# VH-VL binders against q9vpl3, part 261

Target 1, 224 residues: q9vpl3
Amino acid sequence: RGKINIQRPKAPHYERARVVAVTQPKYPELPKAKSCFKTRAERTQQQQENPYNEIIAREVRNWLDHSRLVAFFHLSSITADDIFRVRVQLHKQNLHLKSYGSKIIEQAVKNTRYEAIVPLFHSNHCIVFSPDPEKTAALLRIVRRVPQMVLLGGIVEETMLSRNQLVAYAQMPGLHAVQAQLVQTLSQAPGHLIQQLQAHQNSFVQVLDVHAKNQMNEETPKST
Short names: E, the ipSAE of ESMFold2; O, the ipSAE of OpenDDE; V2, 0.75 times the mean of E and O plus 0.25 times the DockQ between their complexes.

## First folded at step 9 (VH-VL)

Design C32 (framework fv_imvotamab_arm2; at its last look DockQ between E and O 0.33; V2 from the best seeds 0.54)
Fold by OpenDDE, look of step 9:
Parts: structure tokens; sequence; C-alpha cells
Structure C32 (fold): chain C 224 residues (1-224), chain A 120 residues (1-120), chain B 112 residues (1-112)
């Protein structure tokens, strides 16, 4: 009597196999919890309708609308303590460092003049707001000491600026200084014009004088 | 320095109206939310609602919806909490607090509180 | 609404000893954008609440190093490494992840 291999039971007889196959309980597919299969898009859409996000978006919009200087930064691996230190330094200069979720930013700027900033917020980021565009230089000075903060660009006086443009802007003399220079330049312009006009006249008179002197010398009879 | 200064203690009777104030200073008042928190005698903190002073957008806790009115006057950097008809159960300390979503997502600065006593 | 449950209700502590307060939320406090907006507040007797910790573990300005926050998801802890006399008061956790904001019931820290 062949040892019944209990570890590898022989396939049941064809008829038995058929009966077992037909009698296997078909368990209804557990309702796929709709929550597990919500695509990122669906989740994002639901998030857009969240009243809480609307509240935050309102704040973001308000900061954008009332700031004359806005700077966007990428944050690399930075500690909370480091951020706090930077925040304190910025605050002393009336610079406000804020961090918002990318989706909140998207919601805040949707269908607005700020929509172009959305691509800047795909990674960890922070925004610095200021009512004073003259603080751009101060901002850059502070941030230069923080290698974890990388300037991406900004908005100054409602104009979007690249990183390089923002740096250039910070190096420009203040509006009053530029105005003073302009006034100085304008005040010097009439003097130069007058000098040039007078130079021609003076040259003409000199030429005439030389001619007159030469004629007088020709009329003096050579006393033999 | 950021400061929130609230109006003084109030003693009222049931049925009377009341408006208490919270004045902000030392920061851009219109850029931060102001919230109101109730603390009944010997009890914990209860969030009542918030207002954005820039446009006076207001949100209430469901428990306080229709019971109080939160308002703000940005010209004088002041937020208000008001009752049309006080009840004895409104006896509590009321705090205003600044809320910053961009940094803390919480109340970072608080007023000193206004004690409201409603007794017959 | 998210329900915040604090334990213990009262924490008598000997001066110089550590204290620990627990806060549990009825649902995850992780916001859709990845942050967890849990804060700890201290209210000393006769004073308004004061912010101690924000976003689970960040100390607010002026808060001593003896205060620390930890936790994730639904379970959070405030620790005081060495309790001082000035630490007497009621501590509250607060969630700001979902509207409306909600507070824990408070934990009273007292000196034995």
Amino acid sequence: as target 1 above (224 residues)
Amino acid sequence: EVQLVQSGAEVKKPGESLKISCKGSGYSFTSYWIGWVRQMPGKGLEWMGIIYPSDSYTRYSPSFQGQVTISADKSITTAYLQWSSLKASDTAMYYCARLDYGDYFGFDYWGQGTLVTVSS
Amino acid sequence: DIVMTQTPLSSPVTLGQPASISCRSSQSLVHDYGNTYLSWLQQRPGQPPRLLIYKISNRFSGVPDRFSGSGAGTDFTLKISRVEAEDVGVYYCMQATQFPYTFGGGTKVEIK
C-alpha cells in the first residue's frame, strides 16, 4: 500500500475537482474603499474645496496684494531652529517669512496676476514679504548667511523678477538717490549747451579779429 | 512688540447687549487673523471663531454660530466680540489671540482677557 | 470636529522632577500638506494662555529648553525635563489642522 504522501496530495479525481471548483464560495469583492483609489488628482480637487484651505489662501493673497517686495526661496534641509533664527532676523527688518503648502499657493493665486509663481512651489519653499522694496538689500544680506535658503525670484513693485534681476535691483541706488542724480544731470545740461554755443561764437570772433589785424598790417605802407 | 489689549471687565444682566474689544499693536493688523476663545470659570479653553481684519471675513465654531458676532475695525486695529442678549451661561473669561497660519498655525499672542459676568 | 483628549487631568510633580502630558486626537492631525498643526499652551494661574510649542516639537520664542514636544499622527506628548515653580499651571493641547480649532481639556501641573 503506497505511502500516502501527505505533503503533496495527489490531485483529486477529475469529477471531484469539478465539484470543488463549482462549490468554492465566491466571496463578493469587498467594496473597494473609494478612499484608497482616489487619484492624486481627485484628492487635490477635494482639497481645493476645503473651506480651511480657502481661509489660508485668503491670507496668502492678502500678503501678496499688500507687499511691495516678495521673495521666493527654496528650502533645502534646514532645521526648525535655523528657520526660527532667520525669521527673527528678518522680522527685525520688517521682513515676514512665511511657509505655505504648494496647493494653498495654487488656490490663492489661481486666476490672478500671480499665477506665474506656481511653478516655483513644487518643492520645499518659503516666502518673504515686505511692504518696503528698499529692504531687498537687507533681505539678501540676511539670506546669504543661510545656505539652506536659495533665492528663486521675487516680485518688486508688482513686477516679477528673476533671481539675477532681484540681485541687480538690490544693488541699485534708492529711488531718491536716482532722482537726485537725474536732477543733477538735468541741471548740468543747460550749462554745457550754453558753453558749446558760446564756443562757436567766440571762435568766429577770433577769426574775424585775426582777419582785421592782417588787413591793417597790409595797409601800413612799407616806409622805404 | 506684538500686543493685544482687551477692554475691561464687564458686569451685566441677562438680556443686555455687550460688545468687548481687542486692540492689536506692534504688527500689521490686517495681515493676521484674530480669534476669540472662551474660558468659563474653572474650565478649559473653547475656540469661538476667527476674523480676518483685512476684509472682515469671519468663521465661527459651530457651538458659537449665531450666539455671538465677531467683527473688526481695521482703521483702529481693533477686533470685537458682541452679544445681542446675554445669558447667565455667558459668564466667562474671553481672550482674543492672534493667529498666524504661515508660521505657527496657532495662537501666538494673546490678550490679557476680558471677564464678563452675567448675573441677575 | 476633532476631539482632543489630554491625560492626566492632574499631574502633581516634585520640583526638579520630570513631567509628561499626553494629548490624543480623535483623528490624524497631519494636514494635507504634510504638516501637523499641534500646539501646546501654558496657562499660569491668573494669566492668559501662552504658546509653548507649535507644530508638535518647535519651541516658541522665549520658551525654556526644558520644554519639549513630540508625537505623530494622533498621539502627542509634552515633556518638562525639570519642573520649576514657575511651571505650575494648566497645559492645553490645540489642533489647528482642521476647522474648527479644538483644545484639549487641559492638564493641571502642580507641585507636591
Scores: ipSAE 0.607, ipTM 0.810, lowest interface PAE 1.0, mean pLDDT 86
Fold by ESMFold2, look of step 9:
Structure C32 (fold): chain C 224 residues (1-224), chain A 120 residues (1-120), chain B 112 residues (1-112)
Amino acid sequence: as target 1 above (224 residues)
Amino acid sequence: EVQLVQSGAEVKKPGESLKISCKGSGYSFTSYWIGWVRQMPGKGLEWMGIIYPSDSYTRYSPSFQGQVTISADKSITTAYLQWSSLKASDTAMYYCARLDYGDYFGFDYWGQGTLVTVSS
Amino acid sequence: DIVMTQTPLSSPVTLGQPASISCRSSQSLVHDYGNTYLSWLQQRPGQPPRLLIYKISNRFSGVPDRFSGSGAGTDFTLKISRVEAEDVGVYYCMQATQFPYTFGGGTKVEIK
């Protein structure tokens, strides 16, 4: 379903598909059907996928829980050699390139404030994890040379950032001091963060000003 | 550079206990699974189980459940395979290997192996 | 349990000629979003296994391009386009689609 054409991806279709993935309900998946008419093979398949997917979701949750930087990318077709070369470059900066199926991501973030990221994974994708949020600038430098990886947004210090917010974060002096203040101020409901993540760039300085004024404990999301 | 270094060869008698080790380096040890694989002399590979060192979650192959214990000490980046009472049929080469679900979905790096010999 | 059956058990090959190893699973290995979690391992004499191919056809880092994987569903093939002396060893297929993970019985590639 989510495969993007490799050869010069068509920008209008890409932008439209991305907006649909993050702004609209995921209604255009399969229509719901009554369980009493499902085949035996269908039931067995569903049972098998759920328990095994939970094992893999454990890995995803661990990456999310221990990464102060998470960046999401749309991934155009790329050779195995090229993606491995990128992975090695990223690894030297303590940046970890991974890809997981959308069912696994959905299961990993279920009942967390991060449920909003699920629509980003309906197309071909990859994700970069790091414990080092100061490595955001290095990440962006490395992927600038990789046109197949298109930044969609990210998470810094458990706070969701849009593409432009993440780029602006990477350019600020004194990143550690600023990131501590950002985390304290970005505890608002995920709905506001989803709007910023889904919208094409507004203003980075306005988000920082809001973050500095908000209380850290106002909304503490449950973690699983 | 990812490395898995296993403990040295062991010669034991039936009924003795044994704990062999697999030390990971060059990567975030708690972010990857460690699996154990047995290879009996002249035979193929058998998956024994896996552990996630972050929280010690384990899954065993049904053939090995109850026969061995898989554990990890994340503070020294080491995984373990342990028998409470060895049998002569436990004579084999034992490998640890790292598992990555995020891309390869398989064992990407392997230890050098630990030969365990159990004889009367 | 998914049974992985490899053929042949032994593949003596003239140096510089191709080799082909088959792996058949007892059920489909297709998983999430159409990915098939089949890998190929090489074990040279006296060495631990090493990853050659993952997800049917992707070469792992440092694996020469004379190695290629193909297949779908339940039937998979590892090909070596020109066997070199260093390719002697035992080759295993492995599935990671479900627990327990299972290996094929192995195929010994040797120079005749």
Scores: ipSAE 0.602, ipTM 0.834, lowest interface PAE 1.8, mean pLDDT 79
ESMFold2 (binder alone), look of step 9: mean pLDDT 92; pTM 0.940

Design C33 (framework fv_imvotamab_arm2; at its last look DockQ between E and O 0.01; V2 from the best seeds 0.00; counts 0 for: pae E 15.6 > 2, placed apart)
Fold by ESMFold2, look of step 9:
Structure C33 (fold): chain C 224 residues (1-224), chain A 120 residues (1-120), chain B 112 residues (1-112)
Amino acid sequence: as target 1 above (224 residues)
Amino acid sequence: EVQLVQSGAEVKKPGESLKISCKGSGYSFTSYWIGWVRQMPGKGLEWMGIIYPSDSYTRYSPSFQGQVTISADKSITTAYLQWSSLKASDTAMYYCARLDYGEYFGFDYWGQGTLVTVSS
Amino acid sequence: DIVMTQTPLSSPVTLGQPASISCRSSQSLVHSYGNTYLSWLQQRPGQPPRLLIYKISNRFSGVPDRFSGSGAGTDFTLKISRVEAEDVGVYYCMQATQFPYTFGGGTKVEIK
């Protein structure tokens, strides 16, 4: 009893690798040299004191409008050296790593088709922009070695994709030949998701409304 | 143990609708794609399409686009293959199979098959 | 679509002797991520297909070591070192490198 299979190294499954990276958070040392990517605390302070928040929001809007690939990540604590190395690797692939405060993102996407992304920025995060949707595979290859960056989802060809849809997009054979068909199929999926969410919201409101009416109709009996 | 259990054999007439099922068990159903494969009598295998049950994203072979509908109900870990109007040429064995995008990029576990017979 | 061509169509073999099945693709199966997603399936009479080999040469769990795969690019081979009675059936190659996924036409292995 006891068979050893040394011919096939057991690689982590995508879901296992993601879970392991999240369940063992690393606490980075204080940065000694400034990088172009600031900590969450520094970002929050910069946002509060910057008189040009509307200018920065316009920059975000321009990146969103000119990028055919946008990926959203949760960002755990990371050293300035490590995030700089990742930024350099991404830049070589025409992938642009940015981070903005949540209020700035909200301003940038207000009254746009991208309003649904705002909840992703309630925690520490970063965004990768690129004009080249075919670079999705390169993005995922680079960030797989960066457990501090956890993929949340993205936008490809103006279509909002979940994490799993974006990973599937990158892994499909014939990526360049399939992009038009994939975009066509996925554009319908976000619409169905929005409709489903709206139905759940309406159902939840209806339940609360019935509960509120029952409480209002309930009263203490009066004497005489 | 990973299992895919398909619905039983069907005998239908041309023009009728049909929905066959594939129930997955023994694994995280929403973490793997389910594919459908046709095998016409005495013939080889044909890939029809795949679905990711977590969000119902589907992908069809061009030869089957518009001819069938692939769907899933993740609450009961079941995938479906549907025809709105069967043809005699749809007579075949239909398999569901699990697709692993991790290591294999291939169909690692298969259902037992559902024989669909369409004759007038 | 990538066309997968298998030869021979039928392979009668003496029990205990080797069998060799060839699969040729109409274009390279090397994916842009570097892997080659060529697999081999076995379909015994009256049974569904089952995975034997993935990524050219890796045996799936529970597959006997008498099965081996080799090849590169567009030319691939499945070998059975000593054919047993239970190996009778049809063998298919399949590519998952490019959409749509396609299968070879199959090779029937029989005992002479």
Scores: ipSAE 0.005, ipTM 0.430, lowest interface PAE 15.6, mean pLDDT 75
Fold by OpenDDE, look of step 9:
Structure C33 (fold): chain C 224 residues (1-224), chain A 120 residues (1-120), chain B 112 residues (1-112)
Amino acid sequence: as target 1 above (224 residues)
Amino acid sequence: EVQLVQSGAEVKKPGESLKISCKGSGYSFTSYWIGWVRQMPGKGLEWMGIIYPSDSYTRYSPSFQGQVTISADKSITTAYLQWSSLKASDTAMYYCARLDYGEYFGFDYWGQGTLVTVSS
Amino acid sequence: DIVMTQTPLSSPVTLGQPASISCRSSQSLVHSYGNTYLSWLQQRPGQPPRLLIYKISNRFSGVPDRFSGSGAGTDFTLKISRVEAEDVGVYYCMQATQFPYTFGGGTKVEIK
């Protein structure tokens, strides 16, 4: 009696194989949970239609529209306690630290003048808002002490600025100081012009005087 | 300092109209949401709705939709909760609270509350 | 609407002993942006509610270290490491992940 090879069972008789093939329960393919295959686009679209997101997006837009200073920061491994400390310091200067989801930002700025900021929000980020552009220097001073906050750029007076430009802006004298300097420069300009015009006239008169003196000397007969 | 100051206690009869107020100070009033919360005597907190004072955009809890009106006057940094016709069941403490979506996603500052008593 | 269920309803505690309050949500409170917007509020007798904890575990300004929040998904816990007399009141959990916002039923902390 040949040892039944349990490792390679002999193929069932053709008729048995056919019956087994036909009697195998065809389980309906479980409906592919539509949720697992929703494309990023579909998920994004669903999020855009969420009334809750609209509420937050409205807030973000409002902050952007009413801020004269907006600064964007990357956050690296910062603790809640550290954020709180920074927030308190900023708040004392009327600087408002906010953190929003990237998708909320996208929704908020879509089809607006702020759309260019979207690429800045691919990682952990925070935004600082202020109604006062003169607080830029104060902002930078505070965040310099927080290595976890990396300045990415900002908006000042509706103008997008790079990190370097924002730093440069903070170093500029206030608008009033610049205006004062301009006025001072303009007030000095007429004086210089007058001096230059007078200098030419004086030089001409001096030359004429020398000529006249020379002519008078030539007309004096050498009394030999 | 952020403060929300609410109007004083009210005693009303059923059928009367009422408008209570919440004045914000110490912050940019137009930049933060204001919510109203009801607390019936000896009961828990119930979220009623929120308003964004900047444009007076309002959202209500389904339970309070059509029952109350939330409004705001940004010029005087004040939010309002009003009833057109009070019921005895409206007897409760009403709180206004500031809602922050930028960090806390919650009510970070609260008013002192306004007690509304509706009795025949 | 998300239903928030708090347990226990009442928590009598001896001074200096720890207290623990549980809050369960009917749905996950994880927002699509990855954050969980669960807050804990304290209401002392005769006072308005006060924010204690936001986003599960972050203490609000001025909140003592003895308060801590933990949890994930649908299960959340507020702990008081050493209950003080000033801690007497009702504690509420609140979710702000989904509109409308909803509160738990509250837990009354009392001193034995």
Scores: ipSAE 0.451, ipTM 0.738, lowest interface PAE 1.1, mean pLDDT 86
ESMFold2 (binder alone), look of step 9: mean pLDDT 93; pTM 0.947

Design C34 (framework fv_imvotamab_arm2; at its last look DockQ between E and O 0.41; V2 from the best seeds 0.00; counts 0 for: pae E 3.0 > 2)
Fold by OpenDDE, look of step 9:
Structure C34 (fold): chain C 224 residues (1-224), chain A 120 residues (1-120), chain B 112 residues (1-112)
Amino acid sequence: as target 1 above (224 residues)
Amino acid sequence: EVQLVQSGAEVKKPGESLKISCKGSGYSFTSYWIGWVRQMPGKGLEWMGIIYPSDSYTRYSPSFQGQVTISADKSITTAYLQWSSLKASDTAMYYCARLDYGDYFGFDYWGQGTLVTVSS
Amino acid sequence: DIVMTQTPLSSPVTLGQPASISCRSSQSLVHSYDNTYLSWLQQRPGQPPRLLIYKISNRFSGVPDRFSGSGAGTDFTLKISRVEAEDVGVYYCMQATQFPYTFGGGTKVEIK
């Protein structure tokens, strides 16, 4: 009597296998529990114009319209505590760190001059607002200490600037300093021009004088 | 320092009109929402509505829609809550609070409250 | 409207002992941007409410470390690791995920 291998049961007879296959209860596929995990993308698409988003979008627009300095940052794995610390530091400089959803930003800037910023908000991001463009250097100084904040670009005086341009801007002398330099340069220009004009005249007079002296010396008869 | 200072306690009769105030200081008043919250005696907090002082955009809780008017004067950094005709049931503490959607999505700073008593 | 249900209504606690307050929402408070806008407020007797916790677990400025918030979706908890005398008051949860904003009924923390 062959040892019934309980570990590898012999395939049932063809007829039995057919009966088992037909009698296997076809359990209706449990409605795929629409995993509440609608991908971020799917959740974003079904977002009906949520009146709530409009409210937040209004705030975003207001910040953009009243800020002379706007900086956009990518956030990489930053903790809430770290954000808070940065926020406090920025606040001391009248810099306002805000975080909004990408869709809210999109809604806020739609059909506005700021529409070009939408591509910057595909990931975790934050925005820093300031009424004072002179705070750009302070902003960059603070952010340099926060490796999790990556500068993407910004808006200064209604002009969009790349990351590099924003850095360059921060290194520029303040408007007053530039104005002072301009005034100084302009004040020096007339003096130089007058000097150059006078130099030519003086040179001409000197040449004429030498010529006249030479003629006088030739007319003096060699008294022998 | 961010501060919200509310007007003093009010004692009124039913049918009278009332306007209470909330003055903000220490921050950009036009950049943050102001909300009003009611607390009846011995009861919990009830959200009434919000206003954006920059353009006076206002939203009300359905329970308070048409019952009160929220307004703001940005020139003096003040928000208002007003009744055209008070009821005894309006007796409560009223709080104004600052709301920032960009940071906390909640009321981060509160006024000291204004007690309104409506009694015949 | 989202209904916020707090339990217990009253929490008598011995000084130095921990306290726990629960807040349940009638629907998920997860916003479209993967944030949950649940806040905890403290109201001491005779004082206005004060923000303690925002976005479930973040302590507001000046809030002691003994306060902590946790939770997800519809269930949230405020914990006080060691209750102090100054912690006496009513605690409220608030949702700001959906308009209109709604508060829990409050939990009164008292010293035994």
Scores: ipSAE 0.687, ipTM 0.843, lowest interface PAE 0.8, mean pLDDT 86
Fold by ESMFold2, look of step 9:
Structure C34 (fold): chain C 224 residues (1-224), chain A 120 residues (1-120), chain B 112 residues (1-112)
Amino acid sequence: as target 1 above (224 residues)
Amino acid sequence: EVQLVQSGAEVKKPGESLKISCKGSGYSFTSYWIGWVRQMPGKGLEWMGIIYPSDSYTRYSPSFQGQVTISADKSITTAYLQWSSLKASDTAMYYCARLDYGDYFGFDYWGQGTLVTVSS
Amino acid sequence: DIVMTQTPLSSPVTLGQPASISCRSSQSLVHSYDNTYLSWLQQRPGQPPRLLIYKISNRFSGVPDRFSGSGAGTDFTLKISRVEAEDVGVYYCMQATQFPYTFGGGTKVEIK
């Protein structure tokens, strides 16, 4: 009788995590308090109105919207000459290496299907865009020689993939066959993708909770 | 090979309209910004504005806002700079240049320039 | 608007000797959300400008090692360690930290 959390979305169980990610059933009434949440949201909206940041964000949105392959990397210290050489090698394969500030990425993906990627950019990073998802193997081959670039995951055909999933995708035969295999895999392991999205959402919620405590009086303590 | 090829030199009289072009090739035209830069005779460079050809989003330098129109036709990979009524002070060399915020923070490839002469 | 001030206006140099060009901005070029967006352009006689250095110190493709950029905040320098005949022309600094983008007034590098 004690599995209330499975029935009710109160614990970080798979069912609770799925419900929170999709519905957010623990919507706290107090975060709408005049002086706390609204002030934070308004400051964020004002920052999105910066014309220069919007110029850069527009470029990011265009790349995200027109790329069938997007790969995210952590970027360790690397010389400008070395990263330029890597960029040229990738470009020969129609792979486009870019780097944008985390605030720019956040502004670019707000109110879009890509909002879940924001937590990936909390540290030094770079992104590879391509219209050609079949170039994933070439991408991984080139980056293998660049220890400063550490794969975090990616998006293929609008499906978010973990590092291991993206590596597995690169080894599969033919694009059409890979799409069929992905559908089969998703039907047999539904929790993996949801858990990955929930982890990113929980990280975002944790950041908001910290900001609320720092900005205003803590009216309702949260646990994540 | 990335190239920006501009339309040829123009000789005009004050009050006439003019539209000069900048055709991009060797790269994905809609993925990069195109900026226009003026160089008056014997003077330095002045940024006029930029356009993102994918959706025609434009920004102008305050000095040129309302003075010129920047546009693009992505179907023929061409950007334009247009005057509705030329002035003698518009006599200058005009360059288009490509910009990418994700790789380089500067105009990495330039057109050959279009000399516009407005005699009065 | 950010005013970019270049010195000297003219730099006559003997072949093989170094040249140094200064660029000062009226405001800090450090952007709160991104990198410092300072670049250097070269305009050879009768040619369009070309990119030499981006983001203060990074050489663009095909730019020889004799070109180097340095600086921070409001003070930036382009150095040519050994001037060659092909380096004759006018050099511009440019900021893209905020609108409008602005250029320095130019520095003419000449032989002798």
Scores: ipSAE 0.442, ipTM 0.756, lowest interface PAE 3.0, mean pLDDT 78
ESMFold2 (binder alone), look of step 9: mean pLDDT 91; pTM 0.936

